VHH binders against BTB/POZ and TAZ domain-containing protein 3 (BT3). Designs and how they scored, part 29

Target 1, 364 residues: BTB/POZ and TAZ domain-containing protein 3 (BT3), of Arabidopsis thaliana (Mouse-ear cress) (q9syl0)
Amino acid sequence: MSSSTKNIPKPPPLPCITYQRFQSSTRKPSSLMRLVPKEALETWDKLFKEGSGADTYVETDNKSHFPAHSSVLAAASPVIATLLNQSRDKNGNTYLKIHGVPCEAVYMFIRFLYSSCYEEEEMKKFVLHLLVLSHCYSVPSLKRLCVEILDQGWINKENVIDVLQLARNCDVTRICFVCLSMVIKDFKSVSSTEGWKVMKRSNPLLEQELIEAVIESDSRKQERRRKLEEREVYLQLYEAMEALVHICREGCGTIGPRDKALKGSHTVCKFPACKGLEGALRHFLGCKSRASCSHCKRMWQLLQLHSCICDDSNSCKVSLCWNFKEKMKKLSKKEQSKWRLLVENIIRARNSLGPFSSRSSGLI
Below, E stands for the ipSAE of ESMFold2; O stands for the ipSAE of OpenDDE; V2 stands for 0.75 times the mean of E and O plus 0.25 times the DockQ between their complexes.

## First folded at step 12 (VHH; framework vhh_7xy4_2)

Design G2 (from D3 with Q108D; at its last look DockQ between E and O 0.02; V2 from the best seeds 0.00; counts 0 for: pae E 16.8 > 2, placed apart)
Fold by ESMFold2, look of step 12:
Structure G2 (fold): chain B 364 residues (1-364), chain A 120 residues (1-120)
Amino acid sequence: as target 1 above (364 residues)
Amino acid sequence: QLQLVESGGGLVQPGGSLRLSCAASGFTFDSYAMAWVRQPHGKGLEYIATITWSGGFTYYSDSVKGRFTISRDNAKNTLYLQMNSLKPEDTAMYYCAKSSTGQPYIFDYKGQGTQVTVSS
C-alpha cells in the first residue's frame, strides 16, 4: 500500500457480535482470559474514528456522511450486510442510509458495531434511538445494553408510556413488564402525565389495556386480603376450642373443676381465649335451661366443634363430647359435609403456623 | 465565520496533474478531520479522501488510490489534494469538508467547491 497508510495498525479480527464491554468490565480478566486484548478493541475504535480504507458511506438525515467499512458492518449485522450488497456500485463502494434518528445516535450505533465502545452519558441520552436501531438492524448485543440502561432507573412516571410503546414495538418483554408494573403501582401519577394524555388520543386501545390491568391487579389484592381475614377467624375458633378443653380438664381461675389448686403468684393462663370464654361459661353454669337457652348457644357450638376434632371420646373430660359425637352421626350427609369443611379449614389454618410460632408470629 | 474555500481547479489533459487547496477559517483547524468529496455532473457525492486532525492517518477510495494524495498544513490552516494521472472520469466538482464538532467521522460542512475538468 502507499506510504501514508503504513502507520495504521492492521485491524484485529472482528470481535464476536455478542461480546459485551459490560461483561468484561464486571470481571477481572486474568492472563488466561485475554482472548480479545484491550489494544485490539482500541485499534478497532481508532479505525472507526480515522476511517482509513473505508469503502462505505453512511448517510444521515442532515445530509451528513461519514466513511465506514462494509466488511465490519456486514459482519456485525445481517440486515446491514443485505442492504450494503444491494447498494454496491461499479467501483465497489457501498452506501448505508440511516434516517429518522439524530446523527449522534447513528455515530454511536456504527461505533458500537466496530468496537462496542461508548461514552456512558451519551449512551443514556440516546438510549431509545439506539434501542430502535439495534432492533431494526438486528444487533442483539446493543439491544441488551439498551435494555440494561433502561432497567437501571432511566424510566420514570413522565416517560414510562413512551418507553412502553417503544418496547412493545421492539419486542422487549422485560422492559414492557417494568413499564406495566410502574403503571399499576402508581396509576394516579402516571395517568395525569402528558405522555398518558397523548397516548389516550393516539392509541385508545392501549389505554383500555392498561386500565384493565390496573383493575385486575386491584381485584387480586382484594381477594388476598379476604383470604387472610378468613384465616384469622379460623385461628380464633381454634384458640377458643383449646381454651374450652383447658378449662374442662384443668380449670382456669374460678371457672372449671373446683378441685384444682394454683401454685405461686406467677400462674398466668397461656390460653389467649380463656378470659373471653369466662362470661359465657359463667352464664352456662348458672343457666337453668341450658339446652334451649340462646345465651348458651356459643358454648353448645364450641362443644359441637370439639366433638368433630376430638379422637378420644373415652378419656375426654370435655362435657358432652360423646353426646355430640353421637349427634354428629345422626346428621344428614349435607350437614356433616359443612362441619367437615369447617374443621378442615380450622386445622389447615393451625398447621400453617409452624412448630416454633405462637399464634400468627410469622404468618399473616 | 466558518469558511472553507477551495481553489486550484481547472482544465487539464488526461494524464496531467492538479493540486487543490482548501483554506479554512473560523474554527480550530487542527481539531478536526478533513475530507475531499467530489460530485460528477448529474451524479451523487463521493468521499474520495480523508485525513485525521494530525495527518497521521489517511483514507482513499479505490477510484483514486495511488493517484491522489491528501495532506494538511495545520500551521497554515490549509488542506491539499494532489491529483496525478488524471482521467476523464475524475471530472467533477471537488469540495473540501470538515468533520463535526466532537464526532470526527461525520462531515457536516463543505465549501462551494472548485471545478476539475479532464478532457483533450
Scores: ipSAE 0.000, ipTM 0.112, lowest interface PAE 16.8, mean pLDDT 75
Fold by OpenDDE, look of step 12:
Structure G2 (fold): chain B 364 residues (1-364), chain A 120 residues (1-120)
Amino acid sequence: as target 1 above (364 residues)
Amino acid sequence: QLQLVESGGGLVQPGGSLRLSCAASGFTFDSYAMAWVRQPHGKGLEYIATITWSGGFTYYSDSVKGRFTISRDNAKNTLYLQMNSLKPEDTAMYYCAKSSTGQPYIFDYKGQGTQVTVSS
């Protein structure tokens, strides 16, 4: 009886959220220009507060209740509409029971259904309860507000695991990502919390998911760093080659072509690598042990690299350019491929700087 | 069977302290948020404190903030309420409550309660 291990397809990799740095334009929370006149909101808020004409009631825990209007509640939430209808007694009376949450949160919730009015401090205080209520009773507007509040620094290392679980239960993907990001950013601190310890026991799959996310994030960071470092090396090589061409064609500092007078040392060279390369060339020209000298070896490599990139080797003023080009033709295919790849990488690195990346050599 | 058994209530003088305990059984305690609620005689149920399943978040009503501390020991399946600086207004039946359906912050079950009386 061959137990067909159903290959549960690996969940698709979490989309690389290219964190486009939403430049937090400190846009002042644009006062959501309440398109609704203030007077209208006040009217609805007053209706709620006074309970005039109430035909139903909201019951919280232990028969605590406040008056409400069935029509308003039903209009605000289809779930509540259904519940009210189901609650209808023989006399036609309806009620809404909301148990298991603080009565204050229930009050705020119902008030919100009337006028969308709330007190900011109370919203912050009861945001998690309100999130749950908004989710359970299908009130998207309130849910969005709760999500916004949660995204404004409400979450910390101590509550992040709880918030994450709640957000998952309420299908709030945004907050899940925020929490995940926090875990990834400060895994050491978060993993030391009681929340983590309890989660580990109660939901080991979640722990595994979080750990995997952390590992993946770190790997990506490392890879990014490596690529940046590689890019930098290729750019340096490019600059060195440019400097080499400059020195050989026009001369720079104390070194120049035999057929041209060296323009005086006082001209600011536009090639940042010229100074270093000048020194290297001087060494190369004076070195008695070129075959064993590491500096000379580097210079040879640079000259060879130039020859690979140079399109006009016959007229090139760079020393040995033509010779190296001919030599390159005699290299093994494998070696030629290596040099080609190097050239491609250098060109790619160069092209990545875009036309506008004038490295402003900050003259400090 | 799910059970919440409160204990630690009694008579105390104003300014005194009590520690309530709630022993939980019949469910995975560390998977649910817990709360304390109280009901004064002749009054409705008042929410006073909640704690998430991990203890990572606590909330208090304004009436008890700074005086009461909710805590939990998941290893012992026990919820606690430390009550300091007790006032006559704190006289009530105190209940521990469990979160509903594994979702935090919604409660569907409460214990039998323990009476707290603050009187001179």
Scores: ipSAE 0.007, ipTM 0.224, lowest interface PAE 11.3, mean pLDDT 81
ESMFold2 (binder alone), look of step 12: mean pLDDT 87; pTM 0.887

Design G3 (from D3 with F57Y; at its last look DockQ between E and O 0.01; V2 from the best seeds 0.00; counts 0 for: pae E 13.6 > 2, placed apart)
Fold by OpenDDE, look of step 12:
Order: structure tokens, then C-alpha cells, then sequence
Structure G3 (fold): chain B 364 residues (1-364), chain A 120 residues (1-120)
């Protein structure tokens, strides 16, 4: 009975969401309130506070209630509308019971349903309760506000795991990502918290997910670093080749073409690699043990590399360019492919600098 | 069966201290946020303190802030309320409350309560 290990295809790597830094224009949450006249907000807020004409009540727990308007509540939340209808007694009276959250949070919640008015400090204090209420009673505007508050530095290493779990339960993806990012950024500190320890016991799958996310993040960082380092190497090779061509065609420093007088050493060479390459060339020319010399080997490789990139080897002033090009034709396909790949990588690296990356060597 | 058993209440003089305990059983204690609520005689229920399942977040009502401390021992399945600088206004039945399943900050279950009386 051949257990066909169903090759579950690895989920495609999450698209590198280039977090375009949405410059959170710190648009002060005050800007959304600008569309409603202040007088209107005050009117609704007053209606709530005074309870005039209330036809229902909100009960927070046993005998703890405040007056409310069924029509306002029903208009603000379809869930509350349903609950009010279900609560209707024989006399036609309705009530809304909101149990299990602080009375203050309930008061704030109901006030918000009237006028969207709130006190900032109270919102910060009850933000998690209000998030739950907004989610349970389907009040998207309040939910958004809670999310904004949570995203403004409310989350810390001690509460991040709790907030993450709540955010998941309330389907707040944004806050989940924020929390995840915090965990990844400071895994050591977060994993040492009581929140982590409790989570590990209560939700081991979440722990695994978080650990995997951390590992993946680190792997990505390492890979990025490696690619940057590789790119740098290719750029250096490119610069060295340019310098080589410059030295061979025009001359630089103490080395130049046989047929040209070396223009005096005082002209600032535009090729940063010329100084180093001049030394290397000088060594190469004077070395008695070229076959065993590592420096000579490198120079030889550079010359060979140049020949691979050079489009005009017949007229090229770089030493041995034509010879290397001919030699390259005689190499195995595998070796030719290696050189081609190297050239491609160098060209790719060069092209990645864009037209504007003139490394202005700011000679200050 | 889910049980919350409050203890530690009693008579205390103004300025005194009490420590309430709530023994929890019948559920995974460390998976739920817990709260203390109180009900003065003839008055409604007042929410006074909340603690997340991990203890990473605590909330206090203004009436008890700076005087009361909520804590938990998950290993002992016990919730605590340290009450300092007690006032006559703190006289109430005190209840331990458990959050609802899937709603860590909504409390639906409470114990039988413990009476706290602050009197000269």
C-alpha cells in the first residue's frame, strides 16, 4: 500500500509587500470629524447624555442601565437592531443587554453610536473593549478608530501577544501585522514575556507560526545581505574592468599603452579602481612566478573577464583580449556558461545602479 | 463545570487592606482574561479591574486606581485583588468574572461573590 505522499505544493512565497511606507500622514484623527458640523454632533451627544425621549435602555449588568433610543441604536448597528427586536416584551418594550465589559466601555460605545463623540484618553483606556464591541455589534467606524489607536504606539512588548490574539479574533489584519512585526523585530524580548509563555501553553500553533515567521524573516534578511554583498563584488569587478580599459587605452599613473606618452601623473583619474589596478598591473608585469602567484591569477581572471565583455576584441588595447576571446571559444560549454553568467551578473549589477547613481565621490 | 469561588472578603476599617482571591476551575484558566466587579447594595454592578490571560495588560476603574491591584497566578488557577486604602464607598459584594470563549475581553461568568464591608 504505497502511501502517495501528496506533494502539497509549498504555498507561494507571500508577495514581498513592498511596504511602501505609507507615510502615515499623521492626519490627526480630528480631520474626519471636520465633515460634520459641530452643532450636529453636540445635538446628538446631548440627546444621548440627557436621554430625552428614550424608549429603551441599555443594561450592562444586573440593574445597571441607562436610557437609550431604539431607533438610533438600530440605525447604528444591524446587530443591535436584531437584538432589540428579539428583546421585545409583551408590552412592546425593548432593551439591549451588553454584559461582560466595563460599564464605562459600554457607555462610550453607546455614546459613539449616537454622535461618534469620545474622549481620547478614555478611548485609549478602553480601546480593546471597544474593539471587541465594535466587532461583535458590527460597527465598522468604531472598529477603524480602535485600529488607529492601536497602531499609534499603544502596543508594547508586554501586551503584544494579547493584542495579537485579540486582533485575530476580531479579524483585524492590520494589527495582526503590526504585532507580528513587533515580535519579529524583538523576538528575544517578546518571547521572554509572560504573554508569550501563556500563549505557548494555550495556543502552541500560534507559537509555531510566530517562530516560523521569525525564522523566515531572518532568512530573508540574510539572503538580502548576501545579494547585496554579491552585487558589490560584481560592481567592483565592473569598476576594475573599466579601470583596466582606461589604463590600457589612455594610460594612468605609471602604466599606459606603449604607443602613447603617459600624460603627467597629476590628472585626477575618474576611475576609482585605477590606483589599485595600477599596482596590480605593475606586480603582474614584474612577477617572476606568475603561474603560482595569486595576484597574477586574479589579474589573469580580470583580463579574461574583460575579453568576455569586450565587443571589439580585434581593436582592443587591453592586453591579451583577443587571445582570451579565442581561448574562450575553445572552452567547454560548461565553462563558457560560467563566464556568461558572471558577465550577466556584472551587467545586471551595473544596470541596477540606475542613471542617477553617479557615486559622486564628494571630494570634500 | 465552570466554577469561580471568591474569598477574602470581610469587615475592615477605613484605610485598611484586604486581599481577595478567586479560585477558578472547570476551564483553562490561563487562556482567559479575568476581571473583578463589585456591586454595592442597591446599586448596579461596577467594573473595577481587568487582567489579560497573561497578565500583560491590566485595567482599573478610576474609583480604585492606585489603591487596588489585580493579579493572577496561572499555575494555581487563582485571581487576586489586593485592596489598599479601603473606603466606606468600597463596601460591596465583589465578584470574580471570566471572559467568554472567543471573546477575551467580554466577561459572562461570575462567581457567587465575597462581601467586603468597610466601616468604622
Amino acid sequence: as target 1 above (364 residues)
Amino acid sequence: QLQLVESGGGLVQPGGSLRLSCAASGFTFDSYAMAWVRQPHGKGLEYIATITWSGGYTYYSDSVKGRFTISRDNAKNTLYLQMNSLKPEDTAMYYCAKSSTGQPYIFQYKGQGTQVTVSS
Scores: ipSAE 0.000, ipTM 0.217, lowest interface PAE 11.9, mean pLDDT 81
Fold by ESMFold2, look of step 12:
Structure G3 (fold): chain B 364 residues (1-364), chain A 120 residues (1-120)
Amino acid sequence: as target 1 above (364 residues)
Amino acid sequence: QLQLVESGGGLVQPGGSLRLSCAASGFTFDSYAMAWVRQPHGKGLEYIATITWSGGYTYYSDSVKGRFTISRDNAKNTLYLQMNSLKPEDTAMYYCAKSSTGQPYIFQYKGQGTQVTVSS
């Protein structure tokens, strides 16, 4: 058959392969899944393992070396293609030096370039080294595989700082986010690990960045908690106002309008605030110093709040409703705005109850 | 813009010859392995030949070995397929394909292909 060289042994036959069509858009390929027959992968894996026709060797830190094929390596990595072109000797042979990682990781890396074959347990063992190699030599398919392995439970509190530093160096945003989330979620445990202590000494700027992120996250959580607590207060105020109206119109337990028959303190009421409000209202009605009594102040505030919400100008049964509406007009603009805002917040809290809220029992 | 443009197909009698060409642009041609694949009417794709980036190594499927010759001209960014001793079973649409970065077993094609018809 035709050949361009006399000194290059014939490589073995090309295995069966699967083809995919290029996408012209950069937004999203229509078919991202590859389908490769395992016989094709096994044939290329066999070529790698047997090494027949090799014109290159790969050297590692431990002075171990193994044969490789420059055409395969160059096709798999543009970075390696450049390096091989720079290393070609007078006889046309090339070499590739890969230092700084274990020789097993180099072997797995090169094997992957041939066939995408790997042993799963060995891949997990060397995943961080393979991530670095895939980044340095621009092998996106291996990089994606390493990211998938890391994202599926490989990262723990003992190694999260090491993984974070490598992910930052390899520009792997998804893994950086996973690691940062773990640091924030369990900062006390993570900050006590040996990985954190080493990072503190070697990269104090990163430590500062992580501490600031934890503090910012705690501040956001505290603000969210405060807002939820405020919403709870607004709902309690709404319940109290409903109970007040109920008591004034219909009566409840032992208190109510004189023209209604009271059912007694032992009957069940669907308004949860009635029991507590009953005592406050009884005190309010009998207190001789209502204007200056701190206990009565709660009732004054509830009546004022009701008057801001009430739109029944001629049929309202709540005592003093009209009086408080007139009093509202005499308040300063600052005080009026304060009451208006409170009313708006209470109404929003009432209207935001979902079908699964604990305060909406019986819904569904 | 990556482009692969196939040409050179046509109607030929059994035992005849054709030479297919594929003009490539939009990528560094001499850094990739190239392949020819074919698709008979109503059937799936069939791999037929591959050539390495330098042209120093070639591979053929058993169905075409000894009859077809793949070659490339890196100065002209062009891939060729010399087809001799054509048989009716060689009738298909022929596509030019480029190896994928990082996965040399995955070949990618984009062109419209060139039709080869072998009949009496």
Scores: ipSAE 0.000, ipTM 0.267, lowest interface PAE 13.6, mean pLDDT 77
ESMFold2 (binder alone), look of step 12: mean pLDDT 86; pTM 0.871

Design G4 (from D3 with Q103H Q108D; at its last look DockQ between E and O 0.09; V2 from the best seeds 0.00; counts 0 for: pae E 14.6 > 2, placed apart)
Fold by ESMFold2, look of step 12:
Structure G4 (fold): chain B 364 residues (1-364), chain A 120 residues (1-120)
Amino acid sequence: as target 1 above (364 residues)
Amino acid sequence: QLQLVESGGGLVQPGGSLRLSCAASGFTFDSYAMAWVRQPHGKGLEYIATITWSGGFTYYSDSVKGRFTISRDNAKNTLYLQMNSLKPEDTAMYYCAKSSTGHPYIFDYKGQGTQVTVSS
C-alpha cells in the first residue's frame, strides 16, 4: 500500500432512476412527495453544463472542445468506453473526437448521454444526425427516440430517399419499411425528386432494388385481385347450384314442381340466384337443340357440377342428375379430375375464402 | 451591444510573464463559457485555453499547457490569461472569445485582440 500522487478527478455520481418511498397515504398532502427521476436527471444535466470534475474532453469539427466525464460516457456507451480507454494519457485524462456531424448535434448527443434532456425543436432539426450518432456509439434509447420522431410525419416524398439510405446504413428496419412503402405507394412522385436523381447517380444498385420492389408489389397486387375475382365466380356458381336444387325440389316463381303453391304472394324466395336461373332454365327446357346450344351451356355445366356433389343418386329431384352422374363415369380421368377440382374450389370459397353467409348448408 | 475588450498585451523578453484581461459587456457573462484564441502573423487561429461558465473546468492546448492559466471573475465580468515562461513562438494577436447562445462549448464571437510580442 504505497502512497501515490492524486491526479484523478472525483467521478460524478452514476445516473440512476429511483422512486423515493412516499409517506403513508393516510395523510395528504405529503410535503415530501417528489418525482425523483426528474430531479435526478436535472442534477445530471447541471453536471454536464458545469463540467465540474471532468477528466475528458469532446472535440468537434470546428476545433471546439468541451469537458466531459469519462465514467458517464463509458456507462452510456460501450463503444465510447473502448475509445476513451485507447485515448487515456499518462495523467489519466481522456478525449473523444466526434467529427462529420454539426457541433450542435454533438452537444445534444452528449447531453442526452448524461440526462436524456433535450429541446424538442432542436431534436427534430438534427434527428438524422442523432440517429447516426446513436447507431455509431450504440445508444439504443436515443435511437428509439429518433425513430419515433421520424415516424410522426417527418418523412415526406422529398426526403424519403435520403432517409431510406440512412436507415439502411443504421440498420433501422422499421424506418426502412416505412420509406419503402412510401416509394411503392407513390413511385412516380418519389422517382421525380432530387433525392432520387442523386441516389441514381451515387447508388445505382439501390435504385435497381427499389424498381424491382415496385414491380414485384404490382405483381402481387394483380395476383391478389385475380384470386379475389376467381372466388367471386366460385361463390356465384355455388349460389346457382343452390338455387337449382331449390327450383327442382320445391319450385320457385312459375317454374319447377309445386309452382301453383309458389304463385301466392305470401312466400318470398330466399335464394338470390333464383330469378337469374329461372330464365336460363326456361330456355333449357324449351330448347330443341340443347346438346349443341351455346345458351344451354351454362345449364349443362351447372347440372354437371351438381352431379359431382349430389349423394342422393336414386331420389334426387334435380333434373338429369342421374344422367350426368353416368356421363361423369364415362369421362376420361383427366376430365373427371377437372370437374372434381372445380367443385372443391367452389366449396372452399363458400366455407373459407369469400364473404361468409348465413345461407343454408352446401349443396348436396 | 455585445462587446469583448482585450488588454494587457505588449513587448516582453523571452522567459517573461504577461497577464491579459478581457472585459465583457452586453450579455450575461456567467451564462457562457469563454476562451482565449491567438493568431500569429500570417497564420490561422489557435484555441489555446477554454474555461466553463463557473470556472470549474479548464482546457489548454499542448503548446501552452503548464505555462498559461485561464481564469474568470464573474462578479467583474472579466476573463484573464496569465502567461508565464513566454517564448518567441507565443508572439501573436490574442483574442477573447464567447460561447454561442445555448451551446456552451461552441465559440462564435471574439474581440478586437491585443498584441503580444516576445523578443529581445
Scores: ipSAE 0.000, ipTM 0.197, lowest interface PAE 14.6, mean pLDDT 76
Fold by OpenDDE, look of step 12:
Structure G4 (fold): chain B 364 residues (1-364), chain A 120 residues (1-120)
Amino acid sequence: as target 1 above (364 residues)
Amino acid sequence: QLQLVESGGGLVQPGGSLRLSCAASGFTFDSYAMAWVRQPHGKGLEYIATITWSGGFTYYSDSVKGRFTISRDNAKNTLYLQMNSLKPEDTAMYYCAKSSTGHPYIFDYKGQGTQVTVSS
């Protein structure tokens, strides 16, 4: 009986959402409340608080209850409408039972259905419960408010795991990302929390997912760093080649073409690599052991590299440019490919600086 | 068994006064906020007043504010509602209610009620 291990396809890697820093325009949450007159809100809030004309009750934990209006509740939530209808007894009485959350949260929830009124401190205290209630009873406006509160610094290292799990259960992707980001940013602290320990026991798959996310994030960071370092090397090579061309064509410092008078040492060279290259060239010209000298080898490589990039090798004033170009034609295809790749990488690095990256040589 | 027994209701003329009492038993009276609620005939339940466990805070609906006074005697396990300047609109069944958590508008038990009728 060959147990066909159903290759459950690995979920596609979470898209690298380039977090474009949505500049959170701190638009003060003040704008949405502006459209309803205060008097209207007060009227509805009063109706709820005083219970005048209530025809139903909300029952909470421990048989606690408060009066409510079935028509208002039904209008605010289609789920509640259905539940009220299902609760109808022989006498026509209805009840809404909300259990499993603090009675205060239920009260706040129902109040919100009337007038959208709330106390800020209570909202902060019961935001997770209200998120669940808003999700379960299909109240999008409250859900949005809860999400906003959660996104405004409510989440910390101690509660992030709980919030993450709740957000997942309530289909709040935004908060899931925020929580994940927090876990990745400070994995050491978060993994030491009681929330993590509980999660590990109750949901080991989530732990694995989070750990994998952390590992992936670190790997990406490392790869980015490596690429930046590589880019820098290619840019340096480019600069060195430019300096080489400058020195060979125009002269710089103490070195120049045979046919041109060296412009005095006092001219500020625009090529940052010229100073270093001048020294290297001097060494190269004077070195008696060129074949075994590491410095000379580097210079040869630079000259060869130049020849690969130079389009006008026949008229080029860089020493040995034509010779190297001819030599390159005789190289193996594999070697030619290596040089081509190097040239491509250098050109790519150069082009990545964009037209505006004039490295303003800060004249200090 | 938890019991709330209201008394003091009756017929009164407009502008008159009544004092309702609620005798509480079967629970630790001084540990819970207590409330008065009323239900006019053919209408829903309406909150009137709440008093915290110690009597330190009181809450009133706008309809009764300035006319009604909620008080309690924890030694006697009794809740009171002093009703002054009664109006025909105050005609209702009045219930004593036990709060579950001290919240002014949440209760877990109410009595059988006492009828108050304000009529000329």
Scores: ipSAE 0.372, ipTM 0.751, lowest interface PAE 1.0, mean pLDDT 84
ESMFold2 (binder alone), look of step 12: mean pLDDT 86; pTM 0.882

